# VH-VL binders against Probable D-xylose utilization operon transcriptional repressor (gntR), part 6

Target 1, 226 residues: Probable D-xylose utilization operon transcriptional repressor (gntR), of Paenarthrobacter nicotinovorans (Arthrobacter nicotinovorans) (q8gal4)
Amino acid sequence: MDATSKRLTRTTVASQVRDFIVMEIAQGRLPLGAPVREMEIAAQLGTSQTPVREAFRELAALGLLESRIHVGTRVRQLAEKDLVEAVPIRSALEGIAGRLAANNYHKHAEEVRGSFEAMKEVAEGGDRRVFAAASTTFHRSVVRAAENASLLRAWNALGIEVMTILAMASSDIPLDDAAESHRPIVDALEAGDPELAEHALTHHVAAYLPATAHSNGGVDAAVQAS

## First folded at step 4 (VH-VL; framework fv_tarlatamab_arm2)

Design g40 (from g01 with heavy chain Y105F)
Fold by ESMFold2-Fast, scan of step 4:
Structure g40 (fold): chain C 226 residues (1-226), chain A 122 residues (1-122), chain B 109 residues (1-109)
Amino acid sequence: as target 1 above (226 residues)
Amino acid sequence: EVQLVESGGGLVQPGGSLKLSCAASGFTFSGYAMNWVRQAPGKGLEWVARIRSKANSYATYYADSVKDRFTISRDDSKNTAYLQMNNLKTEDTAVYYCARNPYKFLSHFDYWGQGTLVTVSS
Amino acid sequence: QTVVTQEPSLTVSPGGTVTLTCGSSTGAVTEGYYPNWVQQKPGQAPRGLIGDTYNKHSGTPARFSGSLLGGKAALTLSGVQPEDEAEYYCLLYYGGAWVFGGGTKLTVL
């Protein structure tokens, strides 16, 4: 009834707008690099520009949309250079996480196994955005199992979910294969083998690099050795 | 309009059997995992069993309290989920609810039926 | 063996704010447990409110929100209405299976 009620209602609509845009991007209907206009989205969804503008701000903060001079708002285009730069950092952080997590796995096994099973369940739906979120939750569970707050903060700062959404949007890998590719990580952690877990995470993350990047430089020791 | 309708409840003696049905309408049933949840008189909700979709080979899960006595199944051609209850005990007395999970949105328990009462007494 | 714990009862005044929590006997509750919240009014079937920590179901009023708070899942009601008097249950995901909390009876006085 008051201003607070209106604000909460607008936030709910903005969340729906945000989810719509993310889904359009994940399914390829809103291509990477495509322009996105507040008026067009508002008209398409039958809503006012206020919640759309709020959704745009949130998506820009997440790195999924970007504002370019003289171009306006666009879906962020993940360039090969972005993956070449970010994947080695992610690989190093998750390798450390796997090594540490193997020692603590018994305390985190339910969360890690649960999030792995969740990836397999959502893969069935074919929704690449939902899968990206589930995959991010799984990787975060492994990093959390490392029981190192600094590592978790550094990992969170990389925008892993945004990277995963953009990678899934531009990938043709079947989601059930994508989910299953995480099984060696779970197996290594259950074995309680720090070295095996580090290698499993490092190899898994390195696979996110384009083939071209592998021939021009190494992501980590395993990729360079290969 | 999404609707879930439970049936098959009733009075049964200890050691007896009952088969509950959950008839679904208003959505693509085959795309949803289905749950049975029960509530004993004056007590809280207890998750009982879950069955996944065909793409997950109709995988089934059970609460420890009902394992080996209850069997969840489904018939996608009839848009119906079932709960076969064997070796019923007095502590199985409860209202049994059917609830869905979208395969697209894993964790949503968005729609529930009105429930069917199962009374186990002598 | 995992027990999911909620406050047995809470009281809040109309228009007030209240937060219900959902904890696990085996450790911190995170988004990896996909916390869900359901509401049950006296004599009625339960209805879904929140899925996957903070995702509202269709028809859930704006005054309800989900979050993670201090190693527990949380359900916050702001601007509580008399009709919000009900029992609230959380449930957590364990790799295909689900476990309910004991429920919180919310009294609006």
Scores: ipSAE 0.601, ipTM 0.822, lowest interface PAE 1.8, mean pLDDT 85

Design g42 (from g01 with heavy chain L106I)
Fold by ESMFold2-Fast, scan of step 4:
Structure g42 (fold): chain C 226 residues (1-226), chain A 122 residues (1-122), chain B 109 residues (1-109)
Amino acid sequence: as target 1 above (226 residues)
Amino acid sequence: EVQLVESGGGLVQPGGSLKLSCAASGFTFSGYAMNWVRQAPGKGLEWVARIRSKANSYATYYADSVKDRFTISRDDSKNTAYLQMNNLKTEDTAVYYCARNPYKYISHFDYWGQGTLVTVSS
Amino acid sequence: QTVVTQEPSLTVSPGGTVTLTCGSSTGAVTEGYYPNWVQQKPGQAPRGLIGDTYNKHSGTPARFSGSLLGGKAALTLSGVQPEDEAEYYCLLYYGGAWVFGGGTKLTVL
């Protein structure tokens, strides 16, 4: 096989490895702080070490994995400040996605509607990490409906699932209410309204910002601090 | 341990009716969605119907091939799901399985019954 | 009415590796379709193997893995055993309803 064929094959498999690890984290099978070993992942997925190493590198750059002296590679335990930094970026990207997706919705309605129904079902179980995975899948379906490959790549680079896990962990909102909070997004997309969809996504994502960002920021918080 | 047991299968003439039962044990039945899946002799699996839990208002879904003829229901007090089959056709001949969806992982058909045979013939 | 397509049959040698795929007539299969894989041996009830693309049932051997490949869901068996000879079905989620693929008959020589 030539070098081009080998390179393309490695890239495709690495994407699968990356998605697998993210899903394992989301499903709780790979807990925050848990060790992750290249050879074990390679054996589990029936692949060579090269694409696994590439996936580890990508996940480390996203802040999902970390390498520590004498500890090896582990699933990262993120601080709340990482969420405060990423949420405004996510809000902007998903606002753009909603606007574009409204015009393409008829091609993607089954996936988006299906993901919304899945969130409602998972909410009943009360597992916030599993709900975070379902929520991430729903948001990704909206981004995918935008039919903009650059936007999807940028969105995938943000580590949205870990951000969602942290947001849910710091919140006491009932999961049924969390699922239902996504209905305005679906309604706007089904109406084919780009402005409404952009607003619904932007507003929804902004709500993930931790309460501590408002308590320790802004003029009012500073003035009242004693 | 989790167990699903189907019953109610048998021979029925075209145009007839039959009611299948799926008795569940070993888990909190009321929190799970339940499915009926069938397999005609020598053919593949075909999803037939699904009923969600009370938290989802017992929402029901049907394959187009059985819509308006079959009704899925459940009795949480008896840990049992049902499939009422009306206006049966020869093409409804199949082994009928029940299968659960865990509320935590909605897409996993983790436990299945052994099936009950329905034969529609004159 | 969506059609879910699988390879009708595949053959693999004991100890070998094989990948089964699952495609949809409506477009690329993504994790949003919650791909599920079930195994059925002759005369037996189906057994759940994988849900949520990668999520293994507790009884599923380590040699089975799920993934997404080229717009399709994929089931890979590495180090195939003779007892893995069976029919494998995928099914995809469509907002409460499910659609099965036609099944793949895996022969282990």
Scores: ipSAE 0.594, ipTM 0.800, lowest interface PAE 1.9, mean pLDDT 84

Design g44 (from g01 with heavy chain L106M)
Fold by ESMFold2-Fast, scan of step 4:
Structure g44 (fold): chain C 226 residues (1-226), chain A 122 residues (1-122), chain B 109 residues (1-109)
Amino acid sequence: as target 1 above (226 residues)
Amino acid sequence: EVQLVESGGGLVQPGGSLKLSCAASGFTFSGYAMNWVRQAPGKGLEWVARIRSKANSYATYYADSVKDRFTISRDDSKNTAYLQMNNLKTEDTAVYYCARNPYKYMSHFDYWGQGTLVTVSS
Amino acid sequence: QTVVTQEPSLTVSPGGTVTLTCGSSTGAVTEGYYPNWVQQKPGQAPRGLIGDTYNKHSGTPARFSGSLLGGKAALTLSGVQPEDEAEYYCLLYYGGAWVFGGGTKLTVL
């Protein structure tokens, strides 16, 4: 059908618009909290408003953009409150994943090691968006190694890739250092020690908390902030 | 804009040696991992070797079929990757392609050269 | 010995939709294997189509898309054109090493 073909073509243009905006955010060229206008993006990319609106809706659903009636669209700003609430939950879930994954590691070692090597390879290119995706893939591989479908579903519901993209956009950490910070997780899993793996995951994830939250943070901070 | 040009192929007898070159242009060569991939006549593609950038200490990886016989290397000052092939076998007869892995995505064999033919025969 | 499996051949009519799959002897293919798709026409060098499961090369037509389907990587062509007749290869990443599938010959008629 001609109609079907035209819809697929518009969806592909919308995907290109989406990728452009994500890249601009991840590289810091489109600042967190900045207004984003349909007409300006359409003009910049040489396209019409329709695929831009579709891309904006997709990015808003993913939590990278915020759209408010009468205020317009803005790049979501990762607030300290968001990290104080989300990081302790992620830490708890990934700690459980680490314990379980250590017992199953021999079945999943290839994927976990592969994902870790991928982060190192991506880091050499300096693309923070691509690194955010590779980091998310690595953490998901550990959660998958836990062989607990409910845990994987819960982890997938946390919006970790979006939070990672926003965190990398606001961070100056060298990507090689970011990649290497995951090595203790791999080492603990290879040792097959559930306690060591839980500690490695919880410690690594807790490092994403803002410095001000570290003095009285953790799950208590998440409960109190709510 | 991006180009990869292989050279150095030819006819060689079993047990012989040959060195292939892959000249790159149109991108910052030093930031990319480079691969060699081969295709025997009428057969599928087979990954042969990979070399990472200086940031990763020029780490090298080889397919089991060529390990200890082939050596991948690079010269970033010349924007060129190399494949030194020793103790060649008739099974090594193939078109040899170079291909890059871009930093924008962990994996994306996006640009390939046109290939250079290596024929190992008596 | 790790084996990457593809359909040996598939046929589709012009304007039709076809999905090629890529499986691993190791288990279910996930995004952690970083599936790549490469197109090769007879007598020509291969060209990259898709990397990292669904990320398209800049020259790849809109009608091509990558995904994960039923524990396999998938390449879907919608609104197939005659010039899409080619051999299609997938590659999977195994911690430093890349392994190609046997290729799928796509016939458009």
Scores: ipSAE 0.371, ipTM 0.708, lowest interface PAE 3.6, mean pLDDT 85

Design g45 (from g01 with heavy chain L106W)
Fold by ESMFold2-Fast, scan of step 4:
Structure g45 (fold): chain C 226 residues (1-226), chain A 122 residues (1-122), chain B 109 residues (1-109)
Amino acid sequence: as target 1 above (226 residues)
Amino acid sequence: EVQLVESGGGLVQPGGSLKLSCAASGFTFSGYAMNWVRQAPGKGLEWVARIRSKANSYATYYADSVKDRFTISRDDSKNTAYLQMNNLKTEDTAVYYCARNPYKYWSHFDYWGQGTLVTVSS
Amino acid sequence: QTVVTQEPSLTVSPGGTVTLTCGSSTGAVTEGYYPNWVQQKPGQAPRGLIGDTYNKHSGTPARFSGSLLGGKAALTLSGVQPEDEAEYYCLLYYGGAWVFGGGTKLTVL
């Protein structure tokens, strides 16, 4: 709380507006597909339209908001097509990361274990936005443990955190179950087994595919769907 | 003063049904996950079922041994959790305990009831 | 089928130190299994002692501690008292389901 207070003092009003909207979306209070109006947000937060418009531009660039002529600005709906396209790519990248990270785990154990523990603690508190950030940090720690700069750059380009926020907002998944689902990844990495780690990560990420895609072979079905 | 009080146990014939109740007091019941745990005579503890709070959409979980026969439910307005037991078998004979999981410490089994005995016999 | 394994029985002298362990058939026990320890005395309801590996419940005596040891969850009693004679159960989490160990009967002689 003290660190958060100092951080808020150093941030712009626009970034505070952005954080507010992200939290509302992650917690489900601002539903997917719901209209978002600059004037209403400005009035709600007691600020002018200028920082709200700046926040809207940032959120649109991140893919959390979308604008259409005559329709206005809305919270993006995570379409099944988006998951069918992105999940196989993420699965492949994180599978490679797991295989490589298992060989380097001794160098990165504290970061990976620390991020898993942080995710576990956040799950207890029930804050879905904070959990989405913690989950993203955990996956990034595994990719970082792979010690492959090109892989990390490619993974960072996928917008994993925004997809996690949108998925959490559209889901009733209990946070403790979500946190626990990462245990097989940590166990495989600690065992130093590259094949098991690749398997654990590919299967974990594949679980983000819609149920219909799973029925047709999961990641393989999604790759064929294009 | 946290209290959990189980009731509804008794003697029933194989194939019969019973509904157990767990009455809670001394805490904000609606924020807590609730569990049923059983213990057969002279045997160890066995986890049976869990129901989560409204914040977690009242999600339910069951041990494989009771899945499709038992249903856990709750009524937050009455601070009570229930276990509906159908198609009872002699292997279901046990003392049934109610146990809670706190909101902030979701994995802790901190408070337990005194238990209610279910005997399934012909 | 997942099996959680504990020592069937252990004996310790008053004032002594004893460690009970809890293993999983699925592999090494980590904090991700959220190990719990529960005490049950003859004719009494179970009582929670420790949750999530090392977190003591309110009322758990200071002499009890939880940890991870050699790929297993561990419960250590230091300065054991006669009233600590009981059955001790560990409980591990498997993605929604909880699984109890078979219990350890601790005798204080």
Scores: ipSAE 0.000, ipTM 0.430, lowest interface PAE 15.9, mean pLDDT 83

Design g46 (from g01 with heavy chain L106Y)
Fold by ESMFold2-Fast, scan of step 4:
Structure g46 (fold): chain C 226 residues (1-226), chain A 122 residues (1-122), chain B 109 residues (1-109)
Amino acid sequence: as target 1 above (226 residues)
Amino acid sequence: EVQLVESGGGLVQPGGSLKLSCAASGFTFSGYAMNWVRQAPGKGLEWVARIRSKANSYATYYADSVKDRFTISRDDSKNTAYLQMNNLKTEDTAVYYCARNPYKYYSHFDYWGQGTLVTVSS
Amino acid sequence: QTVVTQEPSLTVSPGGTVTLTCGSSTGAVTEGYYPNWVQQKPGQAPRGLIGDTYNKHSGTPARFSGSLLGGKAALTLSGVQPEDEAEYYCLLYYGGAWVFGGGTKLTVL
């Protein structure tokens, strides 16, 4: 296909390159700390260097990639402090998403339920990185169901998938339990209850805070955000 | 390495029954979801049924076209998945394939059997 | 009721690049539909190429890649070879059930 056809679609090529790289990180095919080369990604996706460079700049601004003089571009190494800062913001955004999505759920039920069932199935494999990707896809489906483009852009800017990978890597929760913990979200959305959906999302996301944040009152801050 | 071998196909009259088998080898069968997919002569692929692993209580899913007539099952001790087909119709005539979803990548249909032909006479 | 749509046929020259697309009657295709791509050569069983939108199977040649493009799933072949002449199917996930596209017959001329 040519560049003109791609330009006429809702989603830019650069956005699709960004989404591809995020998915590669989430699936463990592009490890945290791994080098990422513009030309290799361009060749792999059959595109020019321009949209890849744009995607790299966007991902660097979001804190998922880092570019250093003489070293090149790498997937950023995340620390617990990044989760402590981002989880309350994510909780607030997803609470808003749940509230809005409850009224639109009938239009998005297939995607949301599909993502939930996929998360349960991936849990069978025991691969926490693969589960992190499936979990992120589920949460994104809920945010998408809110039908608020600004909210989706803000949520995407948080680097949710990389944060989820880090959280899952440090968690000992059985994956089947992790998957089923999302059922109250689906139930609230199907009930069309905005307050219940907001509460379900906010409470669920707050559980992603590290143990040290719980000890330091981070749970209280997250609960207050609901 | 990974092998899926279907059997049990044949000629049957409308209203009849057949039971297909899919024998698996070369992987840890019990951890995989298993699918049946069919292809009518000269037509495209159609997904028929899926059964999940024991961890998901052998949950089953069916295409609307076969619901209440077909039953998917499995026997992990024999590394075999089954498709019991009852009340067969002429439109069920197809090559039936067995396909797996990999243990850690549920969305892949990476390995398929060679298929077994089911012909429902009109 | 759900329909998954693919181009019925496409032609590409040896060494060329071609992109096949996969759309849904329910709206834009996202990663939540877990797009899969399957290759079937005449008289043969289908073979998995790509799952989970981008995820290549072991043994899938480097020239194949998956993506999301303009609200559709996409399969791109770069440096096409004569042996790539085949029918290509996409399939999308709908809450436990899978739905196949009608297939694209790729002719390498």
Scores: ipSAE 0.149, ipTM 0.650, lowest interface PAE 5.5, mean pLDDT 84

Design g48 (from g01 with heavy chain Y103R K104Y)
Fold by ESMFold2-Fast, scan of step 4:
Structure g48 (fold): chain C 226 residues (1-226), chain A 122 residues (1-122), chain B 109 residues (1-109)
Amino acid sequence: as target 1 above (226 residues)
Amino acid sequence: EVQLVESGGGLVQPGGSLKLSCAASGFTFSGYAMNWVRQAPGKGLEWVARIRSKANSYATYYADSVKDRFTISRDDSKNTAYLQMNNLKTEDTAVYYCARNPRYYLSHFDYWGQGTLVTVSS
Amino acid sequence: QTVVTQEPSLTVSPGGTVTLTCGSSTGAVTEGYYPNWVQQKPGQAPRGLIGDTYNKHSGTPARFSGSLLGGKAALTLSGVQPEDEAEYYCLLYYGGAWVFGGGTKLTVL
């Protein structure tokens, strides 16, 4: 009967809706490019349209959904072209994050080490989508360690988890090797070396470029391959 | 079908030793990390020790309260995890639970045993 | 040492909504700490409910959800049932080791 309490409850429901949709995408039950409708999600979760609409707007801002007037909302369809365009941006942002995080690492060491160890444990199970989520959590911990809110917001806007799922699905790299490939990042941060950390992140993220782009470099490879 | 069964608890004098066993069945034991968690009478849960799978070189971790006194181990051929407890103190009195972590993700402690009581008293 | 803090006790009416929180003495709790939630009823062994912030165990009722709220992990129960009266513990992951919260006694009146 308190407006403040009602607002908090509604915000919590919207967060639950967001988490549900992210999980459906991660599990493949909402495929890339699939339509998603507010009324159907509201009915499925037993809630009203308001929190669903709020969740849709947040997910659209995070690059997981896209909405067009009179066309409706869809899970964003990422293709190899999108990876070629986004990976150089991600590499630059994470390079900056590594440089800044090296100076702050002592405050964030528990989270970064923890997420690295978690990624190694998850790799043992062999599920590439679950690994993509753990990898995303690790990279976000490094970006968070940079202590730059604008950088974290920009990084979150790139739809990193979906991009990582696509990269993992297109690769036959053993997950144990994928997990261990992150060790140089942790080592550089623990050494407190900004230049080494920037290089480690930049080099690591560049490896997410599709095979057709790897030998020729970033966005230029897409033009040449065309 | 998944079962964890603890055994080896009992009454012991301060300074004494006990070895607990956790027998696992209904899953591929060798792929899972295993934990020991204890609960003193009327108190909350306290994580004690963890052992990872062979893929992670059987890495072990301990709570500071038991470090250098307790040793966690496993025998994958017997589907059993162990907790060797040495130099026991009265504050080690608790029900000791065995719990697993799923292999596929760093998930909740999904399955627990029923517990075995360890009483350290003179 | 790192201390993980929970509300000691909370009360909720049947059919109501309640949120339990889990905080850390070392800073904000993020998904990087892989928050887990465990339920324990009097005289019973604990039961896993949620792992990896919001990842429900297959036996966990739909009314339970995990999230992050204001720098803490959160467990929300919507449409609380009498059988939900129990102790609830959170656990946070610290690079191989785990740390339990002190537990929250949820009373359903």
Scores: ipSAE 0.557, ipTM 0.787, lowest interface PAE 2.2, mean pLDDT 84

Design g49 (from g01 with heavy chain N101H)
Fold by ESMFold2-Fast, scan of step 4:
Parts: C-alpha cells; structure tokens; sequence
Structure g49 (fold): chain C 226 residues (1-226), chain A 122 residues (1-122), chain B 109 residues (1-109)
C-alpha cells in the first residue's frame, strides 16, 4: 500500500473521529470544557493519532474544540452568556449573508432548498440533535450562497452547531414549527429581495437567545444591535 | 423483519399503462417516506419518485424523465405504496424497486424490495 | 441536468484499501447534498450502506466509511473482503429529488 492510499484512508477515519466527538458532546458524555486527548481518543476508537489530529483541527475550525498553551485541547465551554454575546454577531453575519445570497440565489437554490426540505424530514423523527445538525447545515448553505469566503470563515468560528444544540435542548418548540420558522428566509431568497432576506435572517437568529434573555427583552436588543 | 414486496410488473405495449404496488411489513409504514427506483437491463440505478408521510402532506417528487406520466401514491391503511405509470415508453423498461426512507440522517433507501420487471415492447 | 460522476470500475486485492468518489457536474459536493452510498451485489436488490455523508446504516460492516474529500463524497473500504465485490452507487439530495451516480464496479481479485 502506498502513502497516498494511506492518507485517503486516514482522512476518512478522521470523519468517523469527528462524528464520534460531536455525538459525545451532543449526548453530554463529553462535557463542555472537558479535556480531549489525542491518545485517549485514538485508543478508544482503535486508530492512530493522525486522523484524530485532523478531526481535532476540523472541530476547532467549527468552534467545538479549542487548543490552548499548556492546557491542551478542550471542548469549547459555551454558557448562556456565550449565546447572548454570540447571537448578535451571528445575526449580523447571517443578515449580510442573506443580503448577498439573494443576488446569487439562482446559483445556490438547490442546496438551500434541499437543506430546508431536509429540516422538515428530520423534524418528523423527533430527534432534536439531528434537527440541530440539519438546521446548522441549512444556515451554512445560506452563508455559502453569499459567495464571500471571509464571511464563511467568520461564521464557522462561532461554534454554530453547539449553539443550535444548546438552543434546541433548552427549548420546547415542536420541531415541525422550528423547521417551518425557516420558510420566510427561503421565501425572501426566492424573491431575490436583499433587504427582506437580511431582515428574515436577523429576526430568525435573534430567536435563538435563551428564554431568560427573551423575558428580559433580549431578543429586541439583539435585533436592534444587529 | 422489514419486508418490501413489489408486484404489478409485466409486458405492456408503448403508450400503455401499468400500476405497481409495494406491500410493506415489519415496521410502522405510515411514519416513512417511500421511493421508487428503477434499473434498466445492464444499466445503473435511477431514482423515479418519492412520497412523504402524512405529516408532510403526502408531498410527491418526480424525476424529470417521468414527470406528468407517473403518479406515486400510498394507502397507509393497507401499508402499500403505488406507482401509476401512464404513456409508457420503451426506455421505461426496467426492474422497479420500492425503497424505504428513514428520517434519521436523511438516510435514503435503507431497505429495498426484490423488484418487479416492467417490459415496454411491441 | 446535473450529472453525478463516479469511477466506472476499480480493482483491489483482498485485505487492501480502496476509496470510491462521487462528484457533481454543478460544483463541489458538500454536506448540504447529504451524500448516500448504496451497494448492489450481482443478481441482488441494492442495500443501503452510508447515509448523510458518514452515518452508517444498521448492518454496515466496520470496514466501510464515508467522508468528504476534495469537493467529492467518498466511500472507503479498509481490509476489503471477497464478498465486497459489487457495484457501489452514490446518491445526492436536491430538495426532495435524488440523483444517482453511474456506479462503480468494484472487483476484488
């Protein structure tokens, strides 16, 4: 077996390592702030350190893990305070994404529409974690449709998937309603209306604030800030 | 034991009609989307049609090659999906498979039937 | 209009490793297309292997794994067994509609 074949195999194993870590975080078995060690994950999954390092890099880029000097790699510690701080930033980034995506929608309509339909399908299954992943994929498709690489990099740095998992876990909103709440975003993009798309995304994202922030007028403050 | 059993295939002349059935057992049929996929002799798989569950208003989707000629439907009380094929063409000759779509992971086609052969020829 | 492209055929020795790819004529394959992989052995009905890029179906052997590689979906088999000789199809999701690749005939010699 040649080196190229080994590299491709390692990259595929890295995807399995990534899935394992995401599932452990989603299920609470790997707590927020907990240390994650390459050797322990490699031993647990019966693999070498190379695909584990690649998975760690990918998860760090997605904002789920972080590496610090003398601390090593940890699951990023997200608290309600982090959501309150991140939501206005996410709202601003996704608002701009919607504005730009409305002008490019014809090139990206299939991915965006497909991701929206996928949310409706997984909502029927009742699994809030699976829905959080589908919702994250939908929002990423809109950001990708903006055709702005800097925007996508900034958005990926916010840990959107973990934010969405936490929002879904703390909410009792029916998943069908959660899926349907994204329809105004799709409608605005289909209409090719940049101002409407920006408004639809900023308003939608503001609703991800925790219930305590909502009761204190946090949603209105976040929308105004964005 | 999950089972899907297709029936209704046979020989039909160009321009004719045929209705395929897919009888399901071993799972809660009403909770799953159902697909029809075909395979022409010696060729690859081609997705034909899909019908969603009642929760999604029985929404239907079709491949461009069969739009306006084929109709997918279901009867949840009989645990059966159907494919009504009208104005059949020689290029519709294929083994027609019924396949289940689970909601988790958007994992299309976890279980398939054995297929039923449709031959469109003079 | 969209064409989903796979390698027509690949050969691998028993115990070897092989990676099959799935590309789209319209651009990079992302997780937004929910790549699926299906196996069809000669004379048999197809069987689901991988859903949503890397999520295994029940009964899929540990030696199979899915991923995204260089703008394409990928299916990797490690420690290939003789019974893995089959045709493998990828499937991409387009908002309710699905498009199959042309299939890859994997020969295990």
Amino acid sequence: as target 1 above (226 residues)
Amino acid sequence: EVQLVESGGGLVQPGGSLKLSCAASGFTFSGYAMNWVRQAPGKGLEWVARIRSKANSYATYYADSVKDRFTISRDDSKNTAYLQMNNLKTEDTAVYYCARHPYKYLSHFDYWGQGTLVTVSS
Amino acid sequence: QTVVTQEPSLTVSPGGTVTLTCGSSTGAVTEGYYPNWVQQKPGQAPRGLIGDTYNKHSGTPARFSGSLLGGKAALTLSGVQPEDEAEYYCLLYYGGAWVFGGGTKLTVL
Scores: ipSAE 0.378, ipTM 0.683, lowest interface PAE 3.1, mean pLDDT 83

